VHH binders against b3qqe0. Designs and how they scored, part 8

Target 1, 332 residues: b3qqe0
Amino acid sequence: MKINLDRTSSGFCIGVQGTIHVAEEKLNQSGELYCLGDVVHNEVEVKRLEALGMETIDIPAFEELRDAEVLIRAHGEPPSTYETARRNNLAITDTTCPVVAKLQKTAKMLHQLGYQVIIYGKKIHPEVIGINGQCNDEGVVIKHPDLSDEAEIAPLDLGRKTALISQTTMDVPGFYELKKNLEKLFAEHGHRNPGTKSGEWMAVRDIDITSEKTGGRAMPELVYKDTICRQVSSRNGKLRDFALANDCIVFAAGRKSSNGQVLYSICKDANPHSYFIEDVDEIQPEWFVGENGKPVESVGICGATSTPMWLLEKVANYIGKTFGDDSGNPDA
Below, E stands for the ipSAE of ESMFold2; O stands for the ipSAE of OpenDDE; V2 stands for 0.75 times the mean of E and O plus 0.25 times the DockQ between their complexes.

## First folded at step 1 (VHH)

Design c14 (framework vhh_8dlx_2; at its last look DockQ between E and O 0.52; V2 from the best seeds 0.00; counts 0 for: pae E 6.0 > 2)
Fold by ESMFold2-Fast, scan of step 1:
Structure c14 (fold): chain B 332 residues (1-332), chain A 120 residues (1-120)
Amino acid sequence: as target 1 above (332 residues)
Amino acid sequence: EVQLVESGGGVVQPGRSLRLSCAASGFTFSDYAMHWVRQAPGKGLEWIGNIYTSGSTFYNPSLKSLVTISRDDSTNTLYLQMNSLRAEDTAIYYCARVHIEYTGDAFDIWGKGTLVTVSS
């Protein structure tokens, strides 16, 4: 039986895994670490790190803190947070997700090139606050792609060159719906990219924005960049494909995880031989017997966005040692 | 005070349709993705579907053709339209608030539920 561990559409994304790893290393060195905001939306994982010496603080507590080490979580922070840290003699351990860091750089450069930056996102979300901080808080944040919220669109200057980007955790359909509606809105007001009949905006690449030779020179007035992270937005489809690729699925998550319930339902619909567990003690030998009474040829191991990779690895190791593994995985 | 209040449940004959409502108060409703979850007698929770702040929806594949989720941000109300009701749809129906992020998600606010009984 081959054991296949889903490392791409299950568990914490690479950015969150990096944050947890750095937090653990710092706690092992000093025994004390403050985290600005919830490190993850998983109470068990938060309590585990708290047992190692981590303390979660909010912005008011952060502003009063002195001479301490503070972890910046994967969401990122605006420039004002770093200014406060410098003023208060705080040592920053910055674990901003590379995808978020790149997005912040993209927003800053679009703003510096004179673009009106539209951010598809939630105005009060920590990631959006960080992104908008790179635009001197002059970005226009829109969360309703149908443009039905007049307060969201009131700040738009339809005569300015404009760039659309997105919070990494927003939905892809909404981003393209927003783009379509912005194209229509700007075209109706006489603002179009040259040569476009329907007022289409141009997709731009990082090289178009950051090029030392051309640096925005080749970019039209109306542009967009799809900055949505596929680690989150594409998980449902990838997980369905993973479930279809295996004879049996073992899905690990907390019972009250909303993400776990959603993702498990996708697995179960795609593969009726899908089983939910919180830990290895729930695994049943009967799950690995196929319709012909013989052992299944493959077992897929997956979980929720909130499921840590160490638990998925524990499940893989348990199944491999207890029921046999011919995949060549040294940990199975 | 943050709260969610479901309504519209009751006794319904098989094959009929029913719309449930969820009234939200004490928070900016339009900032949150909302979910519907049900629990049949003697069974665990079954996720029905969600609606994002944009109005985009994602449904439990086994229920997709039978349900529609919608929202009215002007009245802070979430809806669940159910068609072709079956005896197996008898359950307590909950609406729930969740914040979806790459750091994971969890239901943080629940309603008390509304009972739907499908019986002749």
Scores: ipSAE 0.013, ipTM 0.434, lowest interface PAE 7.9, mean pLDDT 84
Fold by OpenDDE, look of step 2:
Structure c14 (fold): chain B 332 residues (1-332), chain A 120 residues (1-120)
Amino acid sequence: as target 1 above (332 residues)
Amino acid sequence: EVQLVESGGGVVQPGRSLRLSCAASGFTFSDYAMHWVRQAPGKGLEWIGNIYTSGSTFYNPSLKSLVTISRDDSTNTLYLQMNSLRAEDTAIYYCARVHIEYTGDAFDIWGKGTLVTVSS
């Protein structure tokens, strides 16, 4: 029996992994660490970190906190959070995902260049709050790509040079739909990039933005930048392939995890011999017996984006020791 | 009080269609992605599909051809259209809200469910 552990399509994203790693290091050193907001939506993981000395605080508690160390999560924070930290003499451990940090910088530069910044995203989402903070909260947040929400589009200045960016976890089709509809809206009001009949907005890169800021080539008036993270968006296809490549799938996630349910359904559709567990005590010996009555040749271990990798490893190890010849390396 | 209330369930014949509703109250409905899940007798939860705040929909591949999810933000209502119902579709159907976060998603609010029985 070969045990295959999915390390590419399961588990925390790179940003969240970094956050957890730093948290662990800090906790091992000091035994105490405040975290502004929930670090991850996994109860087992949160409890583990709490046992190490992590304390989750909300914004009101943060505002009153003095002379302490505070972890900033992967989705980042607005400038106001850092100002509060300074004022209150808080030591900040900043684990903002590099992708998000870059996006914040992009938003700031666009705003400084005088662009109206449109953010495809959710206004109440912490990431969007951080991004919009870099725009002095003057960004226009749109979550309906069909522009059907009048309240969302009301603040738009159709005559102003404008840049479209996205929250990193939004859907790619929706972003481009929004782009198309914005193009139409602005064009109908007589605002188009020069030389374009249809009023197409132009894709820009960070290098283009930097160039303009430093006195280089000027960017078009209407621009967009696809800032959606592809690491998360590509997981579904990879997971399907993983499910197909194994005789049996053991999927580990919290039962309350919406992402877990979605991803499990993908696995089960691809491989009917897929089983959902929260922990190793739910594993059944019958899962590892083939139709011919013999042990299965391969078992795939995978999970949700909120499933910690140590749990997946625990599951892999358990199965190897209990039901099969453990080759010793689930990554082989 | 935050509430979700499912309705529209009942006994139906195989091959028939049924539309379920979920009425939301106590929160800004338009700010949340919504999901449908079901639980058949003696079985675990099965994810049906979801609709995001943008109106984009995703479905369980095994059910995609048989279900359509929609929402009306003006009336705070979520819908599940089911076609060509079979005996195996007998279950309690739940609506749930989800706040999508960078650090993972979880069902935070559930309805009480509505029973759908498919029987000849």
Scores: ipSAE 0.063, ipTM 0.615, lowest interface PAE 1.9, mean pLDDT 90
Fold by ESMFold2, look of step 2:
Structure c14 (fold): chain B 332 residues (1-332), chain A 120 residues (1-120)
Amino acid sequence: as target 1 above (332 residues)
Amino acid sequence: EVQLVESGGGVVQPGRSLRLSCAASGFTFSDYAMHWVRQAPGKGLEWIGNIYTSGSTFYNPSLKSLVTISRDDSTNTLYLQMNSLRAEDTAIYYCARVHIEYTGDAFDIWGKGTLVTVSS
């Protein structure tokens, strides 16, 4: 019986899980750690880490802090945060998610190349604050792809070479709607890439940007890079695919969690042999016997975004040891 | 006070259409993705669909031909249009706000719900 644990669509996102892991290691070693902002939107986890010695601080408290260690959470921070840390002799443990860090670097390089940077995103979101900080806060943040909010577009200089990027968690249809509307707006102003029909903007990759930065091939004046993370923005679909790929699903979450119940309904819709548990003692052996009376060939283990990965691993180990023939460990 | 208030429920004959509203207050509605979820008598919660800040929508495949989600950011109102209602659509219908830093199941604010009864 093969045991498949969903590490991509269940539990906290990989960046947040990594941040929690680093925080735990630091707290186990030193017993104290400051964290700039909530490490995760989960009061139980925040309280747990605070009981180990973590103190959550806000920007005003961070500005006053001296000679201490501060954890930068997965969402990242603008350059001004690191300047304050240097000024105040703070040791930074930086757990910025690699995807966010790469996007910040992209935004910085586009800005340094003289591009007006447009950010499809939510202005108050920490990720966007960090990205725009890389653009010296001169980035134009747009959340309405139809350009209906005149205040959002008022800062645009339609004659300037321009690059469109996105907050990683925005929707793909909105990004391309925005791109299309920007193409029209700039073209109506008379600004088009040379040789481009209908004012089309060109897709660019990180390698194209670094090539121009280092004196290589120049990029067109009007460019875009689709920086949306599909793994995050299509989570419900991936959960459905996971449920379909296994003979039997064991879904772990709290029964009073409305969020857990909603995700379980997605699994159950995709695979009628889905079972909801809060803990391993609810697991019944008949779940692992197929309709033909033979053991199921695969068991998928998943949960809500609020389900800690350690619980899913506990479930996988229990099923493997209790009902497995050869191994209790989940398939990697 | 941060609130979501559903309205428009009631008793409806099978085959008819119904539009539900969700009035948002106490927060910047245009910054949030929103969802509709329902709970039939004796059953768990069932996801209906969502709408992004852009207006893009995604639906439960089992319901996608029967429902339409829309939003009006100028009036801070979320809508659910339901067509060809069946007895099995009898449920309490909730609107829910997704935590700003997440996508998916991280609902942080729920309405109290509005009851829809579809009488054969």
Scores: ipSAE 0.149, ipTM 0.610, lowest interface PAE 6.0, mean pLDDT 84
ESMFold2 (binder alone), look of step 2: mean pLDDT 82; pTM 0.823

Design c15 (framework vhh_8h5u_2)
Fold by ESMFold2-Fast, scan of step 1:
Structure c15 (fold): chain B 332 residues (1-332), chain A 122 residues (1-122)
Amino acid sequence: as target 1 above (332 residues)
Amino acid sequence: EVQVVESGGGLVQPGGSLRLSCAASGFTFSETVYAMGWYRQAPGNQHERVAIITSGGSTNYPDSVKGRFTISRDNAKNTGYLQMNSLKSEDTAVYYCAATYEVRIGSDYDYWGQGTQVTVSS
């Protein structure tokens, strides 16, 4: 029996994995580590790291902290966080996701070029706070792509050159709906890119933003960059493909997780031989026996975005040791 | 309407106990991104944090109440609690419940209650 662990569309994304790995290394070395906010939005994983000596702290505690080491989680932080850390002699272990770090740089450069930056996102989300900090908190955050929320739109200056970007976890259809509605709004108020019949905004690349003067081509007045992370937005399709590629599926997640239930239903619809577990003690031997009493050829192991990879690896090891191939090591 | 409402305040003798409740409406504590805190203010003093519980369940307390006060939340009931034991006269204050999506530098809590009076006297 071949054991296939889904490392591409299950469990924590690469950024969260990096954060957890660094936290574990620091805790193994010193036995203590502060983390600003929840290291991940998963209570089981937070509790596991706290048992190893991690202390979750909030804003007031961070501002009062002196001469300590603090982990910055994958969501990123605004410049003010680093200023406080420097002032208080705090050692920063920065695990900001590279995708988020690039987005923050994009926002900073657009702001420095004089663009009014519109952020498709949730105003109070940690990632958006970090992005808006790069814009001196002058960015306009819009959550409702139909422009129905007047409070979100009130800060817009329809006469300024403007750039639209997005929080990495927002939906692609909503981003393009927002772009279409912004194009109409600005055009109706007399602001459009020259030569556009319907007021279209111009898609820009990182190189266009970073090399306006050096690249020899000026950017238009009204631009957008689709900054949505495809690692997250393509997960449903990849999970379906993964489920179809295996004889049976073991899906691990918290039973009360709405996200876990939705993702499991995608697996079950694609492959009826799919089973939900919270931990290894729920695994049944009959799941791995085919129609003629022979072992299944392959078992796929996957989980929700909130499922830590260590749990998926624990499941793979358990299945391999208990029901695995005697001719090889399924875990390698 | 999105709000938090405190209850359970009152008059107690020194050494007594009191449990404060914070009921949320218009949002749910089952969301992993919401944190809750208790703050207090006595006349002539600044606001001070008494307890915080993060979305993941991590708790923190200042030395003035550590070992005497316990913060908890019941996501199923959409309610937070502050258990206060071994009360002292200096614990007399208006107690406020606060909730936010995430704790952040320079950010206030998004939702504050109106406060509940706790008086510790003989």
Scores: ipSAE 0.000, ipTM 0.275, lowest interface PAE 13.2, mean pLDDT 81

Design c16 (framework vhh_8h5u_2)
Fold by ESMFold2-Fast, scan of step 1:
Structure c16 (fold): chain B 332 residues (1-332), chain A 122 residues (1-122)
Amino acid sequence: as target 1 above (332 residues)
Amino acid sequence: EVQVVESGGGLVQPGGSLRLSCAASGFTFSSYEYAMGWYRQAPGNQHERVAIIDSGGSTNYPDSVKGRFTISRDNAKNTGYLQMNSLKSEDTAVYYCAKVEWTYSGTTYDYWGQGTQVTVSS
């Protein structure tokens, strides 16, 4: 049985790597660091950093905290968090991913220009909370691109100028499905961009949104900006190819990881013999038995952008030693 | 309407078997955006998760039921199941199915049914 570890399309993205590196440096300097929320949506990695002195806190605990250092993770935070930090004399180590920071600025400016901001994402996700905070929490968060969730679409004002953006880790096909369904919904209400035959929403660029000269005056009423991170989304195709290349897939990620669930779904769609784990203790011996009752010939090890490479290496080593072909002698 | 409806509970003798069903309306168990779980609560106890299945079919069970309970789903019928074998008196509880959503604070259960009573006694 060959163990194939995905080193090229699995593991931390640059933004997560930056956050973890800064956390480790701060812990090495002081031995103490508060992190607002899970530093990464991977419990194994959180526990590793907690063993180094990190303490994970929630918003209520953060609001009561005084005279301490707090890490802001890659997902970003709304303006209210920084106001609380100033009031409570908290030192902020801000590791917000530059892609997320730019997205927050985009959302703020669209809101200031009077757009109803629709966010493709999960309402309670930390990144979405940060983005929506830039919209005074007036953004409409839609998770289901088919518009099947009535509670998600109930806040929509179909007569308002509207802009669609996305949480960075959402799926590209879902974003464009949502755009298509919103185009139809608004057009049926009689709201279209002038000169569009099929009710098309218009793509806008950062310069169109952030222009101080025009203030967005030249922008159409119904617009969208594909804010999905291509550093993350480009892994989808590579991961599908990786899943197809192996008999069995062991996918390691945190259960809280939105990206983990998306990437695991891609693996499972490509290869039905794909299995989700958080750590090695969840691995089952029967996963490595093929349909013919014989051991599988290859096992692929992969994970999410929130999964550290050391965990994937641990999984590969565990499988190799426990279930692998350890025949060190061709005569045995 | 978004709803989950549990059924299949009842009275069984120790060592017996039951299969619980969870019919969903207004959402689909095939969505990769969440998992489906089975939970139970006995009088005087907190809710306990007894099984979880994700959109890919991966399952997890606590030691108390591992090897005895099996969770599954039928996406065409939008129905989840819990097969319970070798039942013990300690398995007596109201059983709930839930949509399990991954959130900032951990797993969140948006939709719980009314539950179905399972009683294991002679």
Scores: ipSAE 0.000, ipTM 0.164, lowest interface PAE 17.0, mean pLDDT 81

Design d01 (framework vhh_nb_b201)
Fold by ESMFold2-Fast, scan of step 1:
Structure d01 (fold): chain B 332 residues (1-332), chain A 119 residues (1-119)
Amino acid sequence: as target 1 above (332 residues)
Amino acid sequence: QVQLQESGGGLVQAGGSLRLSCAASGSIFSRYAMGWYRQAPGKEREFVATITSGGSTYYADSVKGRFTISRDNAKNTVYLQMNSLKPEDTAVYYCAARYSDWLGTYDYWGQGTQVTVSS
């Protein structure tokens, strides 16, 4: 059995990598560090850093903390978190992902321009909480692109100028399905951009949103910006190809990882012989049995942007030693 | 910042053994994950072995059972014990260091030491 590890399209994205690197540097220097929330949505990696001296704290503990250094993770935080830090004399080491920081600025500017901000995402996700905080928590969070969840759409004011953005780790097809359905919903209410054939919303760029700097184009009332992370979404096609190239796929990620869920679904759709794990103890021997009851010829190992490469290597070594040939042994 | 210096390379007969050493300076060694990579003539650098700051070890399939990575934090040194050497093990061996336990991603590299295995 050949074991193929996806080293190019799996593992930490630049934002997560930056957060982990800073956390390790701080722990190397002082041996202790507070982190607000899970440093990454991967329990195995959290436990590794906690063994090095990191202490994960929640919002209630953070609010009572005084005179300490706190790491802000890649997901970002709302303005209220920084206000608490100032009030409590907390030193913030801010490792918010540059993509997330840019998204928060976009949300803030759209809100300040008077747009009703719709966020494609999960309402309770830390990144969405941070984004919505930039909108004074007035953003409308929609998870179901078919608009089937009445509670999600109930806050919408169909007469307001409106901008659609997305949590960075959501799926691109869902975003455009949501946009299409919002176009129809607003047009049926009599609200559409002038001159549009089917009530189309206008794609806006960062330069359009900063129109005061460009001396620029007036933005239409109904706009959208595809804020899904390019570094993350470009992995989708490569991961699909990787899944198709192997008989069996073992996908490692944290269960709370939104990106992990999206990427795993891509693997599963491309290769039904795909299995989700958080760590090696979840691996089942029957996964490596092919259609005719004989061992599979290849196993692909991949993961999410929240999955460290050391965990993928651990999975590869475990599978090779336990179920496959030990090709490092010349006597095998 | 950390600096790495390899030693212990040389010429050895097939079936023989060599112990490579990598001395680290400049930072707290015990907090670094350490690794060994090799590059044979005309090939890309390939992973050989790594040891995490916590002492966990991982090996490439091609060397598993023959090579052993270890570290001595008191001496700021990582070692690669190479047994049952084959002509295919001939390469320049590089020491690498990273603040994290991430396999295959390293911030600091040594200059390399030549290992030649004759048949």
Scores: ipSAE 0.000, ipTM 0.115, lowest interface PAE 18.7, mean pLDDT 82

